# VH-VL binders against Myotubularin-related protein 5 (SBF1), part 4

Target 1, 134 residues: Myotubularin-related protein 5 (SBF1), of Homo sapiens (Human) (o95248r204to337)
Amino acid sequence: SLPVSRCSVALLFRQLGITNVLSLFCAALTEHKVLFLSRSYQRLADACRGLLALLFPLRYSFTYVPILPAQLLEVLSTPTPFIIGVNAAFQAETQELLDVIVADLDGGTVTIPECVHIPPLPEPLQSQTHSVLS

## First folded at step 8 (VH-VL; framework fv_pimurutamab)

Design e39 (from e00 with heavy chain S53Y)
Fold by ESMFold2-Fast, scan of step 8:
Structure e39 (fold): chain C 134 residues (1-134), chain A 122 residues (1-122), chain B 107 residues (1-107)
Amino acid sequence: as target 1 above (134 residues)
Amino acid sequence: EVQLVESGGGLVQPGGSLRLSCAASGFTFSNYYVHWVRQAPGKGLEWLGVIYYGGNTDYGNEFTSRFTISRDNAKNSLYLQMNSLRAEDTAVYYCAREGYYGWGRLDWFDPWGQGTMVTVSS
Amino acid sequence: EIVLTQSPATLSLSPGERATLSCRASQSIGSSIHWYQQKPGQAPRLLIKYASQSFSGIPARFSGSGSGTDFTLTISSLEPEDFAVYYCHQSYSLPYTFGGGTKVEIK
């Protein structure tokens, strides 16, 4: 339900800050690869739900896996867009990814590879994002 | 050279509050995750929680409601706010460093402070 | 949470003997186990990280092995200063947990 989505959005902003969250939102809209890292499975689930809630009413059409099993880490090398969460225990396996935006939920940082260009968010979508947070 | 020093321990009545401090020196404090670990008299080590670069925290399940970890990077200091203390909270409290700045995962604990004793009794 | 079971609880040995300490995890944790030594009245000291990697300045008589769920700390020949309590610690998943400890005491 909506109250649960609002809570997840609020947690995402608390963890990463407004600028980083807006960058992730734009990345998802422009079909980039978004990887969340955290030592907490709950934090991974909350962040992925929060990002999907920010996209509402838009439906995310690509790979969405809030907690990726260790045996499926090869999926991170796929050429298609995604929103995926991985436990930070497997962070070393993610270091060779060249076109993936990495959001470290524990550290509160977002790393955008130099080969990735995220355009500014159009005004109507930015206003809709602010409405969800209110 | 690289060291952590705890302070603020002492005797507290049940139901009381206490704030512990951990002073860091010899390294860039803001670049590290730091932890609190406690040890009751004659017992083993128990992980209490961690604070990350940006101030986000994670706790052991039994500590989330009464204990709060915070940091002040300008003062090179780590804090543990303890509320509603019980006899079971009697322990030596250690701070410990892990990791380093950047995307490295160095999740062992080194160094440790020497600990500060908290005694909860009437 | 991941439970670490250390055995034996107490190991009574003489200087010069080999000590082998066990740590078993309730689920597979890869190599995310670290070993610490604690002497009375002192803070723990890191000995071995990631199951088998010796920490800087630690004597060669200390070694670690294992992966998955079964881990061992070995002291090849006990020195007087080695009589202490030893703890294993997993960093695979939150909450982090420690084993109950193995006390290595003089016979």
Scores: ipSAE 0.013, ipTM 0.642, lowest interface PAE 8.1, mean pLDDT 85

Design e40 (from e00 with heavy chain S53R)
Fold by ESMFold2-Fast, scan of step 8:
Structure e40 (fold): chain C 134 residues (1-134), chain A 122 residues (1-122), chain B 107 residues (1-107)
Amino acid sequence: as target 1 above (134 residues)
Amino acid sequence: EVQLVESGGGLVQPGGSLRLSCAASGFTFSNYYVHWVRQAPGKGLEWLGVIYRGGNTDYGNEFTSRFTISRDNAKNSLYLQMNSLRAEDTAVYYCAREGYYGWGRLDWFDPWGQGTMVTVSS
Amino acid sequence: EIVLTQSPATLSLSPGERATLSCRASQSIGSSIHWYQQKPGQAPRLLIKYASQSFSGIPARFSGSGSGTDFTLTISSLEPEDFAVYYCHQSYSLPYTFGGGTKVEIK
C-alpha cells in the first residue's frame, strides 16, 4: 500500500542518501543488476520495496528476490538484470561479482563496478525522481 | 594505542534513565561499526546492539523499546541511552569495535572497553 | 535467534594439560564463530576469529577448529595465565549471540 511504500522510500533515502538512490533508480531503469546487502532482513525487504515504489507505475519485469536464500547464491551470476537482497553474512561470496551494483544498506554505500556505466536521467525524470525522494 | 573507554555508570533507581558514553582514541572512529555488550554479575555476555558507519542501528529484541545507541564522530564517542531501567539491567556495560571495511570478514570484536558498572536498585 | 551451547560449563585442569572447549550452534553458521578469553575484572579478549584464524599476538597454543554446528577451541598446554572463562560468539545472523561460557579453573 501507499503508506507502506512511502515509508520504504523514506528509509531507502535515509540509509543511502539521494545521490545513491538516484543511481539505483537509473540502474533499474537501464536493466542493470542491483544487489542489496544488510545484516537485517527487514532492511533488505524495505529497500527492495522502496526501489520498486520509486519505479511505480512502471512494472519491474526481471528477477526480483528481496531475500535470497544462501543455497541460491549462484543466481547472482545470472546474465539477466535483477533486484536481489542478500544477508551481509554472505558478503565474501559476492566479492567476485564483476557486473553487479552493490548497495550496502548498513554502511550506506553504493559500489558501481568499473565495467558498469549508468547514464544520467534526462529531464523531467531527474527532477521528478528527486522530488519523490525529497 | 587503539582504545575504548566507557563512562557514565553508577547507581540508578528502578524506572530511572542513564546515558553511557564510550570514548574512542587511536583510530579513525567514523570508519568503524561499534557495539554495546553487557554482562550481569556472575553471568555471561549479552549483545545489546550495534551502530553502523551510516548511523543505522540494530538491537537485540529485548532492548529495542528502552535503549537507543547513537554516535558523535566529531567527539569520537559512542552512547547508550537507557530508559525505564529495571533490576535485571544491572550489569557491566562494554563497548566494542568491529572492523568493517569493504567486503572482508570483519565481524569479530576488538578492542573492547574496560566496562562501566550500572546498578539498578532501590 | 541462534543459540550457542558451550560444554563443559567448567574444566578443572592443571598447568601443562590440554584443554578442549566445545561450542555447538542450534543451526549451521558456516565458520562465523569467534572465541574470547575473559579474566576476572577484565574485558573479553579476542583469541580466534572465523573458527580457525588466530588473532594477531595470540600465543600459538590457542587453536580453533570446526564448521557448521560444532566448534572447538583447543589450548595445547595450559599456562597459569590461561585460567579464565572462554566465550564463543556467532556473527552469522542478527541478533548476535554468545555461548554461556566455559570456565577453565585450576584443579
Scores: ipSAE 0.232, ipTM 0.748, lowest interface PAE 3.9, mean pLDDT 87

Design e41 (from e00 with heavy chain N56S)
Fold by ESMFold2-Fast, scan of step 8:
Structure e41 (fold): chain C 134 residues (1-134), chain A 122 residues (1-122), chain B 107 residues (1-107)
Amino acid sequence: as target 1 above (134 residues)
Amino acid sequence: EVQLVESGGGLVQPGGSLRLSCAASGFTFSNYYVHWVRQAPGKGLEWLGVIYSGGSTDYGNEFTSRFTISRDNAKNSLYLQMNSLRAEDTAVYYCAREGYYGWGRLDWFDPWGQGTMVTVSS
Amino acid sequence: EIVLTQSPATLSLSPGERATLSCRASQSIGSSIHWYQQKPGQAPRLLIKYASQSFSGIPARFSGSGSGTDFTLTISSLEPEDFAVYYCHQSYSLPYTFGGGTKVEIK
């Protein structure tokens, strides 16, 4: 529901900040791999839901797994785009990923690998979006 | 020198509230996860909760309704707000730093503060 | 939550003797166990991280071993300063938990 979606979006902005959330939004639109990390399964679920809510009404057509089971960590090495959440308990197994954008919900950071280039939102959309959110 | 110093402990009546502080020095406080751990007299260590560098928090199940952890990075300070205190909350309260941010999984606690004593009694 | 059981609760030994302390987890936690020493009136002090890695400045007589559910802290030859309470701590899963402690006391 709308109240739940708005809450998830608000939490995502509080955890990562405007600039990082816009980077994740652009990454999802441009078919990149987005990995959320948190020790809290609730924060993982909320962040994934928040990112999907920002994409609405666009349907996300790639792999979407808000909480990836430890048995399936090999999925992170697939070449296709995704939005996936992994509990930080398994972070050590994810550190060798070279083309994955990592959003650390606990640390409040987004790490973009050297080989990944996220185009900025076209002007004036980027300026308008930033102005509305700030 | 890397150091944590707790303060704010004292005697409080059952049902009362108290706020503890932990002052950090000698490192970039904003980059670290910091924890509260308590120890009742003659008993073992009990994990209370953590506040992450991004500001999110996690608590032990018995503390979520009465205790709130916060931080002020500009003041290099960590706080524990305690409400509806009970006799069983009598303990030394420690703050502890988790590892070093940026290197990977660094979940050990070092350093620890010296602790501050909270006594809940009429 | 993950329960850590330390045994024995009390270990009475003389200086020069070997101390072996056990910590058992209620489920597999890999190597996500850390050991701390606490002396009366003092804060805990980190000794061993990730089951077997010595923390900087810790005397060589302290060593850790184990994985999964069974972990051991060993003090090869007790010095007078080693008589203290020792705690294990798991960081595998929230909530973080500590063992009940093992008190190493003079016989």
Scores: ipSAE 0.279, ipTM 0.777, lowest interface PAE 3.9, mean pLDDT 88

Design e42 (from e00 with heavy chain N56H)
Fold by ESMFold2-Fast, scan of step 8:
Structure e42 (fold): chain C 134 residues (1-134), chain A 122 residues (1-122), chain B 107 residues (1-107)
Amino acid sequence: as target 1 above (134 residues)
Amino acid sequence: EVQLVESGGGLVQPGGSLRLSCAASGFTFSNYYVHWVRQAPGKGLEWLGVIYSGGHTDYGNEFTSRFTISRDNAKNSLYLQMNSLRAEDTAVYYCAREGYYGWGRLDWFDPWGQGTMVTVSS
Amino acid sequence: EIVLTQSPATLSLSPGERATLSCRASQSIGSSIHWYQQKPGQAPRLLIKYASQSFSGIPARFSGSGSGTDFTLTISSLEPEDFAVYYCHQSYSLPYTFGGGTKVEIK
């Protein structure tokens, strides 16, 4: 529901900060691959819901898996856009990723691969988005 | 050189509070996860908790109600606030760095501080 | 939580002998085990990371092996400075845990 979605958005902003959240929002809109990492399943669920809530009323039409089982880590190599969360405990079993934007919820960082360029939101949308997220 | 130095240990009475500090130097402190580990006299190592570069924390179950980890990246400092102290909290408290590098996580502890002794006694 | 069981608790050996230290995890942890040496009055020192990777500056006589639940630290030929307590540490899942330690002492 809407109240729950608003709480998830606030938590995502708190975890990553405005600049990182804006980058992830833009990445999702431009059909990039977004991977959330955390040792906390609760943080993974909250972050994935928060990003989907920011896209409302747009429906995310690609792969959405807030908690990916260790047995399915090969999904991260798909060429298709996604929003996926992985518990950081399973990182060692995963191949090195290319073209995937990694949001580390524990570290509060977003790593954008050198081969990936996220276009900035055009004005006035970028300024309006900053105002809404602030 | 990369180093961590703890301070703030001492004698405190049961039920009291104490704040430990850990000063980091020789590296970009804000990029790293840092941990508190304690060791009671003559006993083994016990993981207390971690604070991530983003400021989030996780604790061992025994510590969540009485201990709080925080950091000040501008001062290159890590803190442990200890409340409602018990005799069982008597230990040397170490801070230790865990590496974090983009997609690759470096989960080992290096360096460690020299430790600071906390004695909880009447 | 993942429990790490180290055995033996105490290992009494002479210089020049081989030391073999065990660490068993209560569930599979892949290779997410690290080994530390601690001397009296000192902080722990990292020896081996991710089960088998030697940390920089550590003598070649120290080696690690194992995966899943059973891990071993081996000291091929004990030097006087190797008599210390050794701990294993898992970073596979929270809460992080340490083994109870193995004391390597002079016979």
Scores: ipSAE 0.007, ipTM 0.642, lowest interface PAE 8.2, mean pLDDT 85

Design e43 (from e00 with heavy chain N56Q)
Fold by ESMFold2-Fast, scan of step 8:
Order: sequence, then C-alpha cells, then structure tokens
Structure e43 (fold): chain C 134 residues (1-134), chain A 122 residues (1-122), chain B 107 residues (1-107)
Amino acid sequence: as target 1 above (134 residues)
Amino acid sequence: EVQLVESGGGLVQPGGSLRLSCAASGFTFSNYYVHWVRQAPGKGLEWLGVIYSGGQTDYGNEFTSRFTISRDNAKNSLYLQMNSLRAEDTAVYYCAREGYYGWGRLDWFDPWGQGTMVTVSS
Amino acid sequence: EIVLTQSPATLSLSPGERATLSCRASQSIGSSIHWYQQKPGQAPRLLIKYASQSFSGIPARFSGSGSGTDFTLTISSLEPEDFAVYYCHQSYSLPYTFGGGTKVEIK
C-alpha cells in the first residue's frame, strides 16, 4: 500500500542520503546494475522495495531479486541490468565485479565504479523529488 | 595508537537504567562499525549488538527491547543505553571495533576496550 | 542463530606441548571464524582472523585451519603465557555468536 511504499522510500533516504538515492534512481532508469549489501535481510527487502517505489509508475523489466541466494552469486556477473540484494556475508565474493554500483545499506555509502557513468537527473524531476522527501 | 576506553559502569538496582560510554582514539571513528560484547562473571563472551558507520543498529534477540546503541562521531564516542536492568545483566561490558576497507567490510574485532563492570543488585 | 561448540571445555597440558582446540558451527559459515585469547582480568585479544590468517604481531606458534563447519586453533608449543581461555567467533550472519570457550590450563 501507499503508506508502506512511502515508509520504504523514507527509510532509503534516511540510510543513504538524498544524493546517493538519486544516483541509484538514475542508475535504475539508465539500465545499470545496482547491488544492495546489508547484514539484515529486512533492510535488503526494504531498500529494494523503496527503489521500486521511486520508479513507480514505471515497471522494472530486468532482474529483480531483493535477497539473492548464495548458490546464485554468479548471476552478479551477467551483462544485463539488475536490482539485487546480497547479504554482506557474501561481500568478499562480490569484489571481482567491475561494472556494478554497490549500495552499502549498513555503511550508508554508494560506490560507483570508474567505468560507470550515471547521468544527472533532469532539474525539474530532481527538484520535485528533493522537495517532497527532504 | 588505536584505542577504545569504556566508562560508566557501576552498581545499579534491578529495574534501573545505566548508560555506558566508549571513547575512541587513534583512528577515524566514523568509518568503523563498533560492537558491544558482554561477559558475565566466570562465563563466556556474548555479542550484544553493533552500530554501523551509517548509523543503523542490529542486536542479539535478547537485547532489542531494553538496550540501545548510539554513536557521536564528532565526539569519537560509542554509547550503550541499558534499561530495565536485571541481575542477569551483571557483566563486564566491552566495546570492540570492526574493520572497514573501501566499500567492503572486515569482520574481526580489534581493538577491544578494557571493559567496564556493571553490577545489578539490590 | 549459529551455535558454535568448542571442545574440549578444558585442556590440561604442560609447557612445550602441542594444543589443538576445536570449534564446530551448527551450519556452514565458510571461513568467517575468528579466534581470541583471554587472560584473567583482561580483554580478549585477536589471534587468527578468517579461519587461518594470523593477525599482526601474533607469534608463529599460533595457527588456524578449517572451513565450513569444523575449525581448529593450534598452538604448536605452549609457552607459559599461552595458558588462557580461547574463544571462536563467527561473523557469517546475525546475530554474531561466540563459542563457549576452551580453557587451556597447566597440568
């Protein structure tokens, strides 16, 4: 529901900050690979839901797996865009990834690889989003 | 010299509250995850909880309703707020640092503070 | 939660002897196990991280091995200062847990 969606969005802004969340939003819109890391399965689920809520009403058409099983870590090396959450217990296995944007929900950071360029949001959309949620 | 120093321990009555502090020095405190670990007299180590560099917290299941971990990066300090204390909470309380390495994390504890003794007794 | 079982609870040995301490996890935890030494009245001291990696400044007589569910801490030749309690700690998943400890004492 709407109240639940707004709560997930608010949590994402609280955890990562406005600039990082807008970077992730833009990355999803421009078909990049977004990886969420957290020790908490609940934080992974909430962050993935929050990012999808920000994209509404756009339907996300690529791989969406809020909690990726350890047996499927090879999926992170596929060339297609995704929004995936991985428990931080498996973080060492993700260090080989070259083109993945990593959002550390526990640390509150977003790391964008040098080979990835995220264009800025158009000013009207950026201002509108900031004014509603800041 | 990388160091953690706990303070605030003492005698408290059952049902009382107490706030422990842990002062960090010799490193960039804001970059690190920090943990509280306790040890009852003559018993083993028990993980209490963690506060991450981003400010999020996680606790052992027994601690979620009565204990709150917070940090003040400007003061290089970690805190443990303890409420509704019971005799079973009598223990030495340690703070311990967990590493941070780039966008990754290092899941070992070093250094540890010297510990501060909390005694819950009437 | 992941339960860590340390055995034996007490290990009675003489200086110069080899000590072998076991830690068993209730489920596979890869190499996410760390070993600490604790002497009476002191804070724990990190010895081995990630099952087998020696921490800086730790004497070469300490070594760790294992993966998955079965882990071992070995002290190749006990020195007087090595008589202490040893704990294993898993960082694989929340909540973090410690083993019950193995006390290495003089025979």
Scores: ipSAE 0.229, ipTM 0.746, lowest interface PAE 4.5, mean pLDDT 87

Design e44 (from e00 with heavy chain Y52F)
Fold by ESMFold2-Fast, scan of step 8:
Structure e44 (fold): chain C 134 residues (1-134), chain A 122 residues (1-122), chain B 107 residues (1-107)
Amino acid sequence: as target 1 above (134 residues)
Amino acid sequence: EVQLVESGGGLVQPGGSLRLSCAASGFTFSNYYVHWVRQAPGKGLEWLGVIFSGGNTDYGNEFTSRFTISRDNAKNSLYLQMNSLRAEDTAVYYCAREGYYGWGRLDWFDPWGQGTMVTVSS
Amino acid sequence: EIVLTQSPATLSLSPGERATLSCRASQSIGSSIHWYQQKPGQAPRLLIKYASQSFSGIPARFSGSGSGTDFTLTISSLEPEDFAVYYCHQSYSLPYTFGGGTKVEIK
């Protein structure tokens, strides 16, 4: 683990909280689309780096763009999984994304679309989690 | 009516501390991002920092070590704790609201408070 | 941080004249610029949001334009109450920043 990655992981937990970070981790593992939003380019870079650090030693093989230029917003409509950061200034200019998990780093929220289902944990963890969180 | 009212300004000696308050009324305070902006006499507006609806904060580059923003949603109040004050911190301090709804944002500042004057002088 | 440069610093004009105020950003910020009017002893008042959208209740003589790095606030025909200082503000990236202001004064 690199010192920089450890700092980025700590910042991600601080911004979103444990439950939200675990949801993003599971989403990335199950090949969903993850979009980070922030008015801070530093926060976008840190969050994307932090999520990749949590996946280590797994190599993320899909689209990874920590700061997506405004000219390339069409990439958000790609059918393939991704981890992408976008400046929140462009939030209102993008079409509603039906299958994208949106992590608002400024507000501290993660929104999972109704049509997106993250697989449950393997047994016995699934039963334990249901008993605790249900 | 939607209002923000600052208070707590006054005369402070260099090196002193002061806590400003901003009282919100007429809207659901907890749903909004709120900002502190200051203006030195005869000078322009300077963004100081923000506190988001969830309590996370960001500051302008020169303010991170001396100034702390906090909020109390139950009291509909925003605070600015100012430490190690210098003559250069002499300014009118404004609070201002930024909107947020779903994943769309209302990034402009409206309303603004009337401001509270902080004078740092011996 | 994103630097906003307003020009000119001062505009000396008479009532009825057209005022054109410039705000230039040090990097592209899309349309994330907002314009405020400030009179002495008063808080700033929002005029234009997102470069070109008039805020509620603002007279039609105020208009905004531009995108990317170059933005303009236009007052088509100055009224006596329009002599004030005008500021641009970017909400594209934290830290947020304001321009240095343009003073529109009577001459």
Scores: ipSAE 0.020, ipTM 0.668, lowest interface PAE 7.4, mean pLDDT 85

Design e45 (from e00 with heavy chain G55D)
Fold by ESMFold2-Fast, scan of step 8:
Structure e45 (fold): chain C 134 residues (1-134), chain A 122 residues (1-122), chain B 107 residues (1-107)
Amino acid sequence: as target 1 above (134 residues)
Amino acid sequence: EVQLVESGGGLVQPGGSLRLSCAASGFTFSNYYVHWVRQAPGKGLEWLGVIYSGDNTDYGNEFTSRFTISRDNAKNSLYLQMNSLRAEDTAVYYCAREGYYGWGRLDWFDPWGQGTMVTVSS
Amino acid sequence: EIVLTQSPATLSLSPGERATLSCRASQSIGSSIHWYQQKPGQAPRLLIKYASQSFSGIPARFSGSGSGTDFTLTISSLEPEDFAVYYCHQSYSLPYTFGGGTKVEIK
């Protein structure tokens, strides 16, 4: 629901900051692979829900799994776009991922591989967004 | 030399508050996750909570209402604010650094501080 | 929360003997177990990480094994400085937990 969606969006901005959240938003719009990492299953669920809420009213058409079981880690090597959350306990198993954008919710960082190109929001929208959210 | 040093322990009355500090040196403090662990006299180790490099925190369920972890990266310092203290909070309090392996942070504890004793008694 | 049960609570041995310490988890934790040594009046010291990986500077007589729910710390031949309390620690899920400890004491 709307109140829950707004709460999840607010938490995502608190966890990653404005610039990182905008990068993830653009990545999802341009059909890239987004992986959320956290030791908290609640933070994983909240972040995935928050990103989907930012995309509304667009429907996300690709793989969406907010909490991926350890037995299904091979899904991360699929060539198709996704929004997936994985518990950080399994992070060592993901070392071979080359084209995946990794959002570390605990540390508050986003890592974009060199082979991935995410277009920025057009000016003045990007500047206005930062001004409003700052 | 990588080092953590706790301070701020002492005698406090039941219901009182106390703030512990942990000073880090010899490494880039802002890049590491840091934990608080306590040990009651003659008892085992008990995990209290963690603060991540991005200032997010997680606590053991018994500690969420009374204890708050914070950090000041400019001062290379970690803090534990303890409120509504009880006799059962009497313990040595340790800070400990979490292991690090580039972007894949790894979750053993090294180093540990020497500990600071908190005694809750009338 | 994941409960770690260490056994025995106390292990009485002589120098030169082999020590075998057990840590059992209430659910599967893969290899996310770490072992620490604590001497009286001192902070814990990391010995073994991820069930079986020796930490740098730790004597070769210390080794770890196990996966899932059953883990073992072995000291192949006890030296005088090895008489201490040993704790296991799981980092698989929050909240992190420690075992109750095994005290290795001189017979």
Scores: ipSAE 0.307, ipTM 0.764, lowest interface PAE 3.4, mean pLDDT 87

Design e47 (from e00 with heavy chain H35E)
Fold by ESMFold2-Fast, scan of step 8:
Structure e47 (fold): chain C 134 residues (1-134), chain A 122 residues (1-122), chain B 107 residues (1-107)
Amino acid sequence: as target 1 above (134 residues)
Amino acid sequence: EVQLVESGGGLVQPGGSLRLSCAASGFTFSNYYVEWVRQAPGKGLEWLGVIYSGGNTDYGNEFTSRFTISRDNAKNSLYLQMNSLRAEDTAVYYCAREGYYGWGRLDWFDPWGQGTMVTVSS
Amino acid sequence: EIVLTQSPATLSLSPGERATLSCRASQSIGSSIHWYQQKPGQAPRLLIKYASQSFSGIPARFSGSGSGTDFTLTISSLEPEDFAVYYCHQSYSLPYTFGGGTKVEIK
């Protein structure tokens, strides 16, 4: 049986694909704001856990909220980095967040705002990471 | 005119398979989430599942092992593959559109197709 | 899964009367409820989205209200074409679910 963290990593690759997962990994390393959207609370929890597992053994030191309550949507406008999941029912409130990377787990897409620059992983790390994930 | 038209329904034997189609016109099909919903004669509406713009799917709990939703964006078409059919699968099957705008979502269903009848009987 | 309970199952009224239809969710769903009308032999038709927002082209006599767990569809004065089955639908959480329907029939 697959441990929870390994299962979550596999699901993240299945949902978004290698290139998108690599972008999210680099974004987390470079202190950007990552927002996961899904209508499934399980999918949100799995994706957030999966990204955290990919960062191991690094500890994520910023805001980490895999399922953000509707009452706390104002947290999305914080200036500090985060990894947050939001149920897609509240997606309308995210449309004006210009500096947030949005990973739509249902649609399988990652949207990187024009003002956000995610540098590529330095070689050999980028080649090694891509080879391991493929 | 925004329109969805189902086809492929008919009489099928228990244990058989059937593939339903839904043809979309009048909008950019590839941008939208689309649903399958069924209704047994004289009964209420039952959500079967959705296929998202990117091709990922979610199903109602009873349908994951026997039913598969797929789409062909080049043909503006939605499909429902039904396997191991049972008498209780007898129903009108509707396709319906769910909106998507940027990363904003329109979770209501409009339009609906006219439906196609599937009868599972010997 | 979120269970939607519609009541009454059947509502018998005359043309010109006000109809009030209820939909109760098993847990809070904010305003993520949508209402549909279905006439015999026809596909469902969207009336109200997000609890209270009228869909384009829908007559003003249809209105929706509520939030959280308790929702209401109101038809202010029934026309002959309004005798139909009405369904509520939640889009808050997967799997999506519909209520069992309320049949509005002529008294």
Scores: ipSAE 0.015, ipTM 0.658, lowest interface PAE 7.7, mean pLDDT 85

Design e49 (from e00 with heavy chain V50Y)
Fold by ESMFold2-Fast, scan of step 8:
Structure e49 (fold): chain C 134 residues (1-134), chain A 122 residues (1-122), chain B 107 residues (1-107)
Amino acid sequence: as target 1 above (134 residues)
Amino acid sequence: EVQLVESGGGLVQPGGSLRLSCAASGFTFSNYYVHWVRQAPGKGLEWLGYIYSGGNTDYGNEFTSRFTISRDNAKNSLYLQMNSLRAEDTAVYYCAREGYYGWGRLDWFDPWGQGTMVTVSS
Amino acid sequence: EIVLTQSPATLSLSPGERATLSCRASQSIGSSIHWYQQKPGQAPRLLIKYASQSFSGIPARFSGSGSGTDFTLTISSLEPEDFAVYYCHQSYSLPYTFGGGTKVEIK
């Protein structure tokens, strides 16, 4: 629902900050791979819902798995875009991923690999979005 | 039963065009990403490209200018339009379904069609 | 483009023997490797997905292992129906690529 989506968006901004959230938004729009890490399954679910809510009304057409089972971690090596959450207990298994943007929800950081180029949001969209959220 | 059946292969002269079809049955075709893969006689498998459930396509670099993949979800059909054909395009052409877990896509191929033979010769 | 190199090109064995097939990637691909069996005149058949996960209905004698750049398909005890060509396939990056194949033939 809308109230739940709004709460998830607010939590995402609190955990990562405006600049990081805008980077993730732009990454999703430009078909990059986004991986959320947290020890909390609730934070993983909230972050994934929050990112999808920011994309609304665009339907996300690629792999979307807010909580990836440990048995399927190898799916993270797929060549196509995704929004996936993984429990941070399995973070070591994600170290070999070269083209994945990693958002650490517990640490509040976003790591963009050198081989990944995320274009900035076109003006005036970036300025308008930042001014509304700040 | 989940199956894919290719058709449209045959003999074509160099420089000619040909359109292949792949008919899907036994599953909700519109939910799946589908691929074209070819195999020259006595040689290995070569990936051509795929089409997303919504219609967007990606190709191997060698095929971008001459080959076009399309689909008709209402007819449960996948197509490969081949233009400016060359002798090296002689191969069996397979369509294959990408794996699906109900929450997204998985990149293995199952099922495969039986293939349709395209021979490019004068 | 990621190149997959399969070795040996041909493996001549008798029924009951163990077959070990290698697939090497030109760069690290995690576990994004899938194995297929192809018999003459037939379409490829999926055996193993994501390096080590058996596809449904595949006999237990087939197993896969490896990660990064070196992958192995093992058939613990060859049956007559196992004599075929085997291909590895990477789905780590576009374009998708296949190995050149290993032919397992009867001695």
Scores: ipSAE 0.000, ipTM 0.531, lowest interface PAE 14.1, mean pLDDT 83

